# Ledger of designs, part 4: miniprotein binders against b5y8h6

Target 1, 289 residues: b5y8h6
Amino acid sequence: MQKVIVVTGLSGAGKSTVSKALEDLGYVVVDNVPVDLLHNLLELYEAKNQEQLVAVVVDSRSLRHQGEVSKFVADLKDLKNRMPLDVIFLEASTDTLLSRFNLTRHLHPLVHATGSRIALIEAIEREKELMSELRDVSDVVLDTTGMKERDLVYQVENFIGKDRGPEFYLISFSYQRGLPTNADMIYDARVFQNPYYVDELRTLTGLDDSVAEYVRADHNYGRFLDLWVELAERSYNEHIKMGKPYLVIGVGCTGGQHRSVLVVRDLSDQLTKNGHKVITWHRELGSVN

## First folded at step 3 (miniprotein)

Design x4b
Fold by ESMFold2-Fast, scan of step 3:
Structure x4b (fold): chain B 289 residues (1-289), chain A 80 residues (1-80)
Amino acid sequence: as target 1 above (289 residues)
Amino acid sequence: SPEDLRKLLEQARELVEKAIEAEKAGDYLTALIKYLEAFMKLYQALELETDPERKEKIQKEIREYRRKARELYEELEEQK
């Protein structure tokens, strides 16, 4: 994960939800530190080679005019040259922000207690203009319009979770020895041609290149693999929304030695290439990766 | 208004509690950061507070946590 995250954006766009998500990922969240002190704190953090993950929240409460925003942008560019630092910018539609402020009845930072809907709309639009330079230099811009809290948490975790726990557990197994009891999904690899009936391949496993070449030569192999990767990713996205941060997929064949092992290997390779953290377990081989 | 003030004061106390735990564990950087967050919350509370006695108490806490943060910063600088 990035050691330093800067969270910024529009008032009401979900910075508190993001702060909680970062805390759950092990970040120490510093809310609304004076901008002039931020540079010194981050310099000290970098000089000490501290392993503590730090997230800093900066918004229009501290950035009141264009000069302050421009200076902060310059500071961020300087810091990024010296340390791994990512900037997350949160925004939402004006209608969404209006709705959220009406729901919570909080005063917008740029509204001086006028209380009118028109004044609130103008404050939101002024904030968008004020923060535009910071938005332009952000590493990710998250539009939280229509998002539930869990959707925003997922997006944040996906962006910064390079060292997050495994997203996929892939288990190769033998149907003869029963289904893995912890699997969320089962893929049946018996649909591919069986290397057991090739004398030279019978004693080998799906980890051997000659077995891999034979099974991959099946005309259905590539298409099934592509579909299974897509299904795995779509299913994982739904599991996260339900509060489960991983997906367990069992891949079975008759013996658990050839086809299921290769499919797990290839699924792992594709999911990893797509940016996911994967752990594999070859149950009949006793291997964990 | 009164609920916003109460929430800020509760958040500040929770942050101080975390700062003290970090300091006891020897994690001076985390302690520094948490004390800085706490005094920022107290500054916001100070703007909302109207009672003179409670304002004075908040100002005293701000001075204490600012001083504590400065001491921790100096400790970290010395260890360079």
Scores: ipSAE 0.000, ipTM 0.198, lowest interface PAE 14.9, mean pLDDT 78

Design x4c
Fold by ESMFold2-Fast, scan of step 3:
Formats: C-alpha cells, sequence, structure tokens
Structure x4c (fold): chain B 289 residues (1-289), chain A 80 residues (1-80)
C-alpha cells in the first residue's frame, strides 16, 4: 500500500466515499487542507520511518485559480520524485454531477450564490477546466458516472492494495448516457447486430448466454474483437512509456446492456488469457469485476 | 461533535509532548513521527472547529510544530 494518497477531483464525484474507503484501509484522512500547509505536510512524510498511512483531500475549495492548480501540480511532481505518493482523481459527467447536487443540499464550491441550474452547470464546467492539469498528473482517474458506492470502494481497494496494478480498465456504457470521461479509447459496439429487436433477448443482458450467442453470430464479431485486442495491447505498450501504468477502454452501444457488455466480457477474457490484469465495470448494470 | 473536537485537541497535545520527549532523548525519528501524528489530529480538529478565534489558535500550533518538524527532518537527512 502507498503511504500517501492525494484524493482530488470534481465536486460531487465521490470524494467522501473514497475517503471512507481509505479510512477502512487504515489511512488517516484529512479533508480540505490549505495548500500552503499541504506541501510541508507531505514533505515531512518523506522521513524513512513514517509508518502512518495518510490521505489528504484537495479540491476547488483550496484550488480556486489556475495558478494555484499549476503550483500544486508542480509540488506534486517534485514530491513524487522523493516519496511514494499516488494521486486519485474523481470525475463524473456534467449531468450526473448536476443530478447529485440537486439530490443533495450541497453547494458547489465555484457557485457564487445560487440554486439555479445555469449557474450550477457553469460552475461544473469551470471546475472541469480548472482541474484539468491536475487530472493529467493523476495516477488513476475514476469516472463515477452511474457508479454505486460499493463499485467505487472496490476500485479504490484494487488500486491501493494491488501487488501489480491492473493494466486495463474496461467500461461498458450507453451512448444515451454519455461517454466515460476517463476513457483513453472508445470502441463502438453498435456495429454488431442489435439483440434489442429480438423479443426474447430484449430484457436480457450481455452476461446472458443467449444474447452472447446472438451477438457473436454476427460475421464481423470475431474480426473486430481480434483487432480491438491488438489495438488495446499496442496502445497499452505506448501508454506505459508515457508514465501511465494502465489504459482505460470504454465500449459503448445504444443501451449499455447487450452488445457493449458482451464485448467488455470477451475483451477481458482474451486480455486475461494473454497475461494482463483487467478490471471491468458495467456502468449501466452497476457491476464490477 | 464538541466532544470529538476536544478529544482530537487532547490527542494532539499528548503527541506533541511525546515528540518533545523523544527529541530530548535524541530519537529524532520518533520525534518526527509524533509531530506528524499531531499534525493529522490538528488538521482534523480544524475541520470540526467553527469558531474563527479557536481556528486561528489551532493554525498557530500547526505552524509552530511544522517548523519544529522541518528542523528535525533536516537533521535526519544530514545524518543520512
Amino acid sequence: as target 1 above (289 residues)
Amino acid sequence: SPEDLRKLLEQARELVEKAIEAEKAGDYETALRKYLEAFLKLFQALELETDPERKEKILKEIREYREKAEELKEELEEQK
């Protein structure tokens, strides 16, 4: 386990769920630390005999301007050269964040004073732009759109407790609910024949054998799968050279229920057979590997 | 809760006292660790504290102990 974790990301994206998960793993979590004290705190953990696991949460309440984000990013890069430090960035679609703020009584940190939808949407978009540089230096980016708390906890536990981290994160999704924001690559499974128009398959999922048989019967299926496995492996090899130990692939179809689920399942099986560690998440089904 | 806040401040105080004792004994590694533990308690207390004057007192303690911890860290690195 990494001794120091920085939890950051968009407001409403699940930082409190991650904080609780880290506490359960033995971390002492400190929320909303002033950034002028954070660098000094983290630097003190460079001492060789520190055993306490620490997580700090830093977000737009402390990082209000691009200059502050850039300074913090520079500090993180410096600290990473001197100590074992991981950065977790949480995000979600604008629609998801808007829905979560409407469900809760939370006020977005970048909203001056209002409950209006327009001001909230503008605040969310401003925060995405503001935080983009920090997202780029994060060790893992988790898109929590449609994710249950249990699924997020599972992904955090796998990231923190891994002996060799997952090389691929595969996400099945619905185009109707938007693209996974953390995906490096998107594979479009709508090219395959659609089980939705077969009455007996309509209510089933890509996890059901009858749906799998139907979709796999498409004459293009095997060739696309082989090409996508090759693209994934070749892309991963280049991604590693950029300092990122994993590749995120989203696989989409109209409903996120049939074709994308099967493709993720079959990609996972083949990549695992080829010796890779794979985590899968079916966004519209709420299941994770 | 107010009781949780008081417990955090008391725990921080006890950790600082242990850090000072360890430093006097020449155990800089233990002293640094105890100061870091105290910092975590003080930062947690800051999150619970709503009174501006009491927040400022906690911040002053954090700054004082931060400077002391930085001195200890420099001494440990020089001893390398």
Scores: ipSAE 0.035, ipTM 0.533, lowest interface PAE 6.8, mean pLDDT 81

Design y1a
Fold by ESMFold2-Fast, scan of step 3:
Structure y1a (fold): chain B 289 residues (1-289), chain A 80 residues (1-80)
Amino acid sequence: as target 1 above (289 residues)
Amino acid sequence: SPEDLRKLLELARFLVLFAKLAERWGDYERALELYQRAIKLLKQALELETDPERKEKIQKEIEEYKRKAEELKEELEEQK
């Protein structure tokens, strides 16, 4: 089913970042929709020949007092009975919002005077009270305190269930030709038995089943692979918290032809089975080799 | 009042935006309805506006959207 997203929340909590992320996922985003027109826009979307993803932004620019918030909440409850609609509420700590307004030099919708720290704090607290009822009926509440834009984008993509960009980039390489400078981590596949010393395998690559059988027969292979998958996933989770949406792992061996190629292949298979999106590059094999 | 005028102009702006989206998605019947509603609100705004220059701008918008509504009526009639 096509999905409609309503984006709301506190001023300065990241609604613009969410709107951009939704646009990148194929949504038509309509900003600052008056409450009175929400039904009109969504009825338009429900027409039998429509297939577009739509996101609407409604916030304190149009929800200025309790009566308007209560009406909007009632409208959302009514609409949810008729169509698939999710509400995302963005919030952050008062200190975080205050800091963001000070950095960006933007005016808060509820502040009457400019340049007053007390007036800004009061406006933030009033908005939190005003928006409380809407927060209570939201499908997800995202606290963006301490989050970077990339963190917020990740949370939105996760909530929507849309495909993210690649999470892991795996590069097989030769130590003889140097380390990939863009790698966040390096796994050393030289710890496994070397197919180069087997005449029948010497000219083959890690993509060949006979090479794969030989290297996988190493007593260390399965345990190292399991540990490397776990380390990759744990490291990726920390990258996400730091606002970096992917992890680059280089896997090296002497020639970049046998062991490193197989390890990249097997890591890719396991990470993909675990639900991750993976891109692989065999640096020494090239596009035709 | 100035506040009522601003509200009418803002609502009309969004109805025009919705009409354009409807037209883009091939829903000419809804696009026509939305343009007609926007024209009605702009006419109400014209009654409240006192500045001659702003009145002229509103009148030009009304004329533009009436032209658009006529085009959509012709398109819908051809599909019968």
Scores: ipSAE 0.014, ipTM 0.478, lowest interface PAE 6.8, mean pLDDT 81

Design y1b
Fold by ESMFold2-Fast, scan of step 3:
Parts: sequence; C-alpha cells; structure tokens
Structure y1b (fold): chain B 289 residues (1-289), chain A 80 residues (1-80)
Amino acid sequence: as target 1 above (289 residues)
Amino acid sequence: SPEDLRKLLELARLLVELAIIAERYGDYERALEYYQKAIELLKQALELETDPERKEKIQKEIEEYKRKAEELKEELEEQK
C-alpha cells in the first residue's frame, strides 16, 4: 500500500466515502489540510523505516484561488520526488452533483447556501474550472457518476492495492485441448503467423526470444495487441461496475505453445505497465506466473 | 482582522491534530514541536479575539497544550 494518499476532487463527488474506506484500510485521515501545512504533516512519514499510513484531504475549502491550486500542484510534484505519494481525484457529472446536493442537507463550499439551482450549478462549474490543474496531475481520476458507496469503496481498495485477488487472469491454451471453462473472454491468436511451420522454432515456446521475434514480426501483431489491451481494460471496468472483481481472458492458438503463450506474455507486460495486477497461466506448458 | 483570526485558529487546530498523530506514532519530538507552534498561534489569536467567552476558550486551550508540551518534554528526557 502507498504510504501517503492525497484525496481531492469536486464537492459531493464522494470524498467522505473515500476517507472512511481509507480509515478502514489503516490510514490516518486528516481532513481539510491547508496547503501551507502539507509538508509539515507529511514530514513524519518521510524517514525510512516508518510504516505509518496517512491520507490528507485537500479540496476547494482550502483551494479557493488559482494561485493556491498552482502552489499545491507544485508542492505535490516536490513531495513525489521525496516520498511515495498518490493523488486521487474524485469527480461526477454536474447533474449527479446537483442531485446529491439537493438530496442531502449539504452546502457547496463555493456557495454560502444552496437555495438556488442556478447558483449551485454555477458553483459546481466554477469548482471544476478551479480544480482542473490538480485533476491533470492526479494519479487516478474516479468518476463516481452512478456509483453506489460500495462501488466507490471497491475502486479505492483496488487503487490502494489492499491484499485482494488480481485484476486479470490470463490463460494461454490450445484449441485442440478445449476452451478454458471459466474464461470471460477469448482472444484467438491463430490470426498470427505460425512458428510451428519454421523448423528451428517448432519445438520452442512463446517464452523463447526467437519465437517472440517471429510472431511479433507479423504485420498485424502490434495492432491486435493494442486493441486487445484496450478491450481487456474496458471489459474489466464494466465487470467492476457489475460487482465482479476480476476478468479472465483466455488466449488460444492451435497448439497452446507458441502464439498464445507470447500474446499472454505481452498482454501481461502491457497491463502490468498500465498499473494492473495480473496472473498468467500457461495451461499447455503447466506453468503459472 | 476577522479573517486573520480565523486563519490563526484554523492553523492552530491543524497543528494540534498533527501533534496527536505524531504522539500516537511515538514521535514525541515532532509532537512537542507541533504543540509549541499551536500555542504560539493561539497566543496571537488571543490578541485579536474580542469576545470574552471565546477568549476564555482560547486561554484554556493554551493552558492544556502547555501541559501536554511539558509532559512530552519529561518523556523525552527519560528516553535519553
């Protein structure tokens, strides 16, 4: 888990729910921290050999002018060079925020009182403009439109990396030996050139560099890989919304030895680089990563 | 000004929260520093406050945090 989390975003977007989730994960949460005191607060967690977890909430209650936002952004960049720190930005559609403020006994920080729909909409739009620079430098932006509290808690736990299962299970398999029974999606790697018909590659696997070079040389390989990574991430995001915590992707080729193994390897590498926790299983090779 | 008073009180309250956090994690040196800084800000706020009831509350907080600071000094001396 990241030692320091900064929670920011739009009023009504769920910062209180996130704060409670972080407390449940062992963080000490300090609300409404003035920007001038951020370094003082975090100094306690700068020294090596400290295991303390802290989350700070900084939003438009403290960041009321563009100059304050710009200073905070500069402070965050400086702090990131000295310690592991992640910034979570929470947002939601204007209609969603308007509905939430109307349903709760709640005042918007940029409005003295909520008594006018027009005044509230203007305050929301002004806050979006004010906070845009901070949004651009955030490590994750969570759009809480349509989310229940449970959904938001799950997204926070996912981002923080609390001890839970991986996000993607990637299985290489042979079509000759049948489809994996629990795959949510199947990618067909038989579309790529087949190393089996190259004598020196026939007995090797997708883990061998010579096989990897051959298959990656296929003119379609890079484009299909890019599309499959995008499809995997988009599909995973929908699974999360439905309460399913992981996505199982099977990648098949004729023998389950060359093309499917390489594709799983490359998908795993790219998804991991994109910040995802991935487990791979090469069914026909008997190996698990 | 009223804005200056509000700012001083807000900063003092945050420093007390930082002191409590530091103390909880056994960082008595930092806890002492934060309480001392909070006391200084509260003394400045006391000069700007005109409401007798609010002045009394600020004075009580100063006295409480001075006691906390003295306790922390004693703890630090015993650790040496």
Scores: ipSAE 0.000, ipTM 0.331, lowest interface PAE 10.4, mean pLDDT 79

Design y1c
Fold by ESMFold2-Fast, scan of step 3:
Structure y1c (fold): chain B 289 residues (1-289), chain A 80 residues (1-80)
Amino acid sequence: as target 1 above (289 residues)
Amino acid sequence: SPELLRFLLEFARLLVRWAIEAEKAGDYETALKYYQRAIELLKRALELETDPERKEKIQKEIEEYKRKAEELKEELEEQK
């Protein structure tokens, strides 16, 4: 298990649930750590190579303007070079956060009167803007929209238990050379525009930037990628419930060198940004990443 | 602020936990340092706390950790 966890994110997105789950796993949780005290706290932790599991909660109660967020992001990057540390960012849709604040009648850190719907919406949007830099450097981003508390606890336990090895195996392949027999799911990348019909791109692969730019320029590319990431994550969660510790996804195109290779690269990048361990294999290129 | 008070108490709790672990490992110098820092944080918390019963609890913790700090000082002097 990871010795130091930083829990951050939007107000109302479930940080309290995550804190309780971490306490149940043996972490000492320190809530609402001021930015100026984070270094001091972690220096004390490192002083004698302590074995204590520590979770620190930092959010807009202590990060009140962009300068403080930027400094905190810089501090986290420096600390990650010195010690094993993971950052969990919690978020949810504006409607979800608004509903949660209305149900609990809690005050938002960036607004004192929660009776005003407009003031609360403005505070939520302001917090999203304020926290965006921190979201970008987080090891996992958990969207708790529609999640029950138990679902969130499960996601946290899975993330901490990443000692299990890779969670996703992504295989790019050619339909002409047959389906990978070990794949749990197949995504068909032939739906995207084909670089084979562009003379300059024909002999290149999905690892080349010019091929990537061409395929990504397809009107449907971004939407399909988002849907495939969501499907992969949802399918993986069901596999874990069945006792299967990983999910194998094959991505195919005609030649197995252009479109499928790029899709595997972009899926790997997004799943990794979402906190997952990913192994990629480009079958027709003979490379494993 | 209620948030600052909570943070000070939680930080002190963490420091005490580290002090106990250091003490068990025979590292009395580090344990002493953590107890002293925890006492400082608890004194700050005591100034912010308004509830008499909670103030009494914090004061008792301060007294307990001061006794631990004195014990560690004695042990360090014996090692010299």
Scores: ipSAE 0.013, ipTM 0.289, lowest interface PAE 8.5, mean pLDDT 80

Design y1d
Fold by ESMFold2-Fast, scan of step 3:
Structure y1d (fold): chain B 289 residues (1-289), chain A 80 residues (1-80)
Amino acid sequence: as target 1 above (289 residues)
Amino acid sequence: SPEDLRELLLLARFLVLWAKRAEKAGDYETALKYYQRAIELLKRALELETDPERKEKIQKEIEEYKRKAEELKEELEEQK
């Protein structure tokens, strides 16, 4: 994930929802950052011993006139040359923002007069003009018109998730010891030929080449593996749309030692080759990687 | 059954592959065990096979691996 994120945009466009989503992804969010402190982001990025992800929110509470916006834009361009930095700009239709301010009882930061619909519309339009330069240099512009909170969270997670944490957790297990309670999906590896009945393979595991060769020689193995990889990727994509950042797959066989271990190994290899981050756990062997 | 026959033949051929690797590594004791096991599986496969040409191929494999097992036994006795 990007170490530093700048969140900006129009008042009422959903910056609070985005801040919460970033916090849930492990970011420390600093709200209403004065523009004069922007250079301190370089110091945070250069602190190599600090693995902390940081998001800063800058909006019209700090950017009150064109000169401040232009200076902030120049500072962002300079920082982008020195460090990886993503800028998220939130916007919505005037009618949507007007409705949100009326529903939430919030006063718009640029309103100098009280309670007038005309004054609020003028403040919204003024803010759009004021923030246009900043919108133009943003890495993503999110129009939250008609979005539910969950939709905005999903969009933020997708944008940030280019270098997300592990996407797949694969668990090999024994049916004799029960199902993993946290698995989203279970694949049954008992459909493949059983190395337990081969004296030479009985004491080995799915990590051993001899066991792997024997099980992979099953005429069903390659086809099932291809289908299971496809199902895993499709299921993961749906999980992401639901706001769930990873998928847990259990692979079971009778003993949890041979077939399930190999299948987890081969699924991990293929998913990794396809660009995914995978953690494997062989429950009956006690190994994690 | 036809499925049992396929499994026996497949396992026997893997055992031969592992025997050859053990032999190349100088582990003649392990190689001998794998060849002997392969011979037993091939004999069981021969009982299930009904096609004359496939039976002949299995019989030739058994004879080849028996000769190899004898060679390895002789080498192991010489090492004693």
Scores: ipSAE 0.000, ipTM 0.220, lowest interface PAE 18.4, mean pLDDT 80

Design y2a
Fold by ESMFold2-Fast, scan of step 3:
Structure y2a (fold): chain B 289 residues (1-289), chain A 80 residues (1-80)
Amino acid sequence: as target 1 above (289 residues)
Amino acid sequence: SPEDLRKLLEYARRLVELAIRAEKAGDYEEALLLYQFAILWLKRALELETDPERKEKIQKEIEEYKRKAEELKEELEEQK
């Protein structure tokens, strides 16, 4: 992963969503950095040879005219010669930005009159012209028109982690056959109601919908799943800070066929929806996904 | 300007809050980096401040965070 990320772009194009995604990936995000302090901040980071990931946000709140943009571009070119640094530029169509500002009732940094549609359109177009030089030197330009927040998060994760392998390895297992040797964490799925005692479900597995329906009907299931997803993500974030690129979670039940299999499926589904790369291995079923 | 001074002090305050959280979580390397950034912002604020009493307050904050940074450096060396 790149140690330093500069986030910039048009107002309303999703910089706050990107900032949160970078925080979730272990970056310390410094918002609205004055452009005259950026050089000093990044020089300090380089001099200390830190392993901490840093993202800085610079936009039209600090870049008010062409001269400031040109100076910032020159500073970025100089810094890129001295350290690994990537610049992410966010943009969207004028209609999309207009819609987003109207929905949130936020003021655009370049607006001269509050609440005027014409003034807002003019401010958006002026900002696009002002930021064009910065856009041209950016390492990636993300057009967020039509994107949901989730889509944007996924694009950012792919850009900064293009060479990353899987982040989570989830292993369903039987306690009767022993613990997975490389598991960082173990979740005990024996707390949920056991399908083995239902004749129609006994020979099925956690991959079957009828078994899934039965186990999910347990009043504890949803809450435990939510807590386990949160714990997995928080643990992974700490592992990344320690230089460990993945987290292995074993999920066990008595037979390794019903409850543990379903929990692994549901954890995988939720972690994938949250933007993570997941590999699952159902040890007692002999299958890898 | 007075607005620039206020902005620098707000940035420093925010970084100190993050540093304290990182330290409580045991993330000493992150805490150290954040305190060093806070010191940088406070030094810039000190250059813009004209009132002697407020200058002294900023100087005291810088010295406090420098001491904290040295403590964290010692802790990190012990962990190696």
Scores: ipSAE 0.000, ipTM 0.300, lowest interface PAE 13.1, mean pLDDT 79

Design y2b
Fold by ESMFold2-Fast, scan of step 3:
Structure y2b (fold): chain B 289 residues (1-289), chain A 80 residues (1-80)
Amino acid sequence: as target 1 above (289 residues)
Amino acid sequence: SPEDLRKLLEQARRLVEAAIKAEKAGDYELALEFYQLAILFLKRALELETDPERKEKIQKEIEEYKRKAEELKEELEEQK
């Protein structure tokens, strides 16, 4: 069966990285597609029963007004009923996007699209509002805040390599670097004993056995983990009944290096043993550059 | 806008390059798809172009790729 991917999201959130990853996986990538050409293109592929994998990139450069976004969303809903099509939405925190645009000295597309000069922050917020309806119908929403290029590629490969999309996205994060923007639920791992105060564990991560043994030795650990697994499964079941295809859980601690990483590992292991498809992301691992 | 026109023309050229590569590899079905997509992008570029000389050039490219697409359709039909 042909599989079609629509890549969309906020300017500066990593769409170019995703496009390259899809091309490496055998997709023909068409960038900056006018929305009316996209519909015609997808209808052409549907008619011919093609084996070729296609990815199309659509964002605020093509969707310049709320009416165009709403029309595109309606077209996507119609096409999904007739053919296999997945939508990937990329986003990042306003601070992250602002930093990326300031660093690269690129002009935000909405400043250009509106035909007037406005503040970058205003452009970012306007794009978030403009794209919100498309975000709501996306099959996966990826928050690329703190992600390296390699990490985003890994997330995309995991999504594409599944017969069905993941049921749970688990993100370990640092409270010092902000909440994941796409999280449905947040679990606070700061309730467990802190390996940072043990000198030999300080430079290690939740992926290391010695850190895992220390944190798991906390008398609260097993009970909290059991409760969090139950809460995750119950929340997922209710949201699926309401049409939400997956659940995103952020697990935070002070540094995003020890406790949150271990909790994400253990939640992933248990949910996988319970028959669920899980994707994990350790947002702060490797962020020491 | 001039930037939009430039991007449409660049994307059309990339699609033509992909079509030529597919054709050389013997994948006439894929080549046909890429030529048809290139034509759509060139038609959109034609709507944005204001210079008569550049419009004529785009129109000639569209006609060339339409003929190429028709040749590939005939080749594929013959294989059936």
Scores: ipSAE 0.011, ipTM 0.312, lowest interface PAE 9.5, mean pLDDT 79

Design y2c
Fold by ESMFold2-Fast, scan of step 3:
Structure y2c (fold): chain B 289 residues (1-289), chain A 80 residues (1-80)
Amino acid sequence: as target 1 above (289 residues)
Amino acid sequence: SPEDLRKLLEQARELVERAIRAEKLGDYEFALLFYQLAIRWLKQALELETDPERKEKIQKEIEEYKRKAEELKEELEEQK
């Protein structure tokens, strides 16, 4: 569980539900923390060197213009260098927020007149724009549109109760079926000798030892694998600095069955041996035409 | 640990001093924050304290600061 959680997001998106869930998990929750005191609060917590979990809520009640948001984002990046801290951003569709404010007769922090649908919509959109930079650096963004309180509690518990998510997602794919849309980088496995032209290997996959032996026998295989592992690790380190806690790598070949599958398998093995958490997905192996 | 108890009490005292100063300056959100932190650390000190007389003194301080925190919460809610 992370020692420090920052809860932020849009008004009406469920921060009160999240705060209660965190309290139930043993966190001391401090609502509406002034940005200027956040460092003081967290430094005092760190200096005590105790097992107490702390959550702080910071939102548009104390972040009133873009300069304040930008300063808070810079403060969060600095704090993350000194202590384990995760930021949870809560959002919902404009229609959902409108419905919630109308049903609860709740005043939006940025609204000057209640009962005006246009003014409320404008306040919601202005808050979305104001908070966008903070959303971009958040560790998890939870869209609570259509979500019941129980569902939100479950997602918060899962996020907090788990080890940090995987550092690498590796996807084997077929170029004939297009690139994975979420890939940060692509490795082209078509550079290796093609098992499709060997009758005994044609119907097998990169999970079969015979295919693995054939592809690994390519004199370029070991060197490319070493370079790709190094590139993956270097790229991941830069992504962490940019606030993205994982790297998605697609590995492609013509059919997505032989070479790409083996490369994903071998990259996964090496990255895991190097201490990384890896999830693999063989896109075409679960897809039968 | 006696040293840990001493440090917790010193930290709680510093937080109370900050809370009192913030309240005098009209910074009620800061005052509330510092009282809440002081209460938490006094509760930790209470768990480490073995002397009944000193334990009673800590309990009285916790109750006093809880009352101040509740008063500040009410004032802040009225300003919303």
Scores: ipSAE 0.005, ipTM 0.170, lowest interface PAE 10.2, mean pLDDT 80

Design y3a
Fold by ESMFold2-Fast, scan of step 3:
Structure y3a (fold): chain B 289 residues (1-289), chain A 80 residues (1-80)
Amino acid sequence: as target 1 above (289 residues)
Amino acid sequence: SPEDLRKLLWRARLLVFLAKLAELEGDYEEALKLYQRAIELLKKALELETDPERKEKIQKEIEEYKRKAEELKEELEEQK
């Protein structure tokens, strides 16, 4: 058994959408698992001879009072020490949940068959209070307020399909040799002063300290670099929502040797310092790092 | 079975994604291997699929990735 996924959260927050997404990813999803049977996941995992992708759904249908939630939290903590297991908690604003229950005509698990708007609001608020301890121990909390079904599916796919691959691919290139066809974004480094016109720097590259010193002395360099880092991170976050777990950025200058190479290097350094995994490709130099 | 089919398709999609990442890194040898593995899984999925429309989509994917593998093989030969 590979890593087990536990899906929990508030009624109406999208657990059915998440379950279907996991099924499409090859998971066997077991809905409404009784709390008393949770430790049986360890027995399945310890069998070792079965490669299975398993997800279980546990929510307020089986977690009806604080004592049951506390026991479930304790059981999850024990299981996490003994097997690979991630917990996904789904939530949404009260207004969003109220709207979704009104749209679908489903009854909330904690409503006493009244059907009134006030009773539904009270049930939602009680469930939020009841589930707060579970939220605190979850590996990811997904607030589905304002999300389309597609957005939630993409977030689940990205959480499950977190590849060991880099988040940013940075390509230095020459405008003379054409744009990289696989780039999502292009930054134009020709805005900085050109080392080609300095005899001592002409044959060097953006990896050389002398070239770096010259280009960084441009009064625009630091500000543009800061803006490009911010834009890269914001764009990457949007790509994640669309199911693409990486962003490809091309940085161009006339020759692809000086300015674009330095910018790629400095962007890579800053993104790495910000906690990101980065691959750089200097197309005109033929190097990857 | 539907479960076996879904697992094959998921594994194939993961391999294609990894192949694309290898291409971005300039690792054409690894990309080629990953595309070839994905093609084999898609062929197995094609045998299990019963819906004509979905079969056509799988077949089209196999043809696309086969062409990609051939392009990578030619590119690797040129780099010698």
Scores: ipSAE 0.000, ipTM 0.111, lowest interface PAE 20.0, mean pLDDT 79

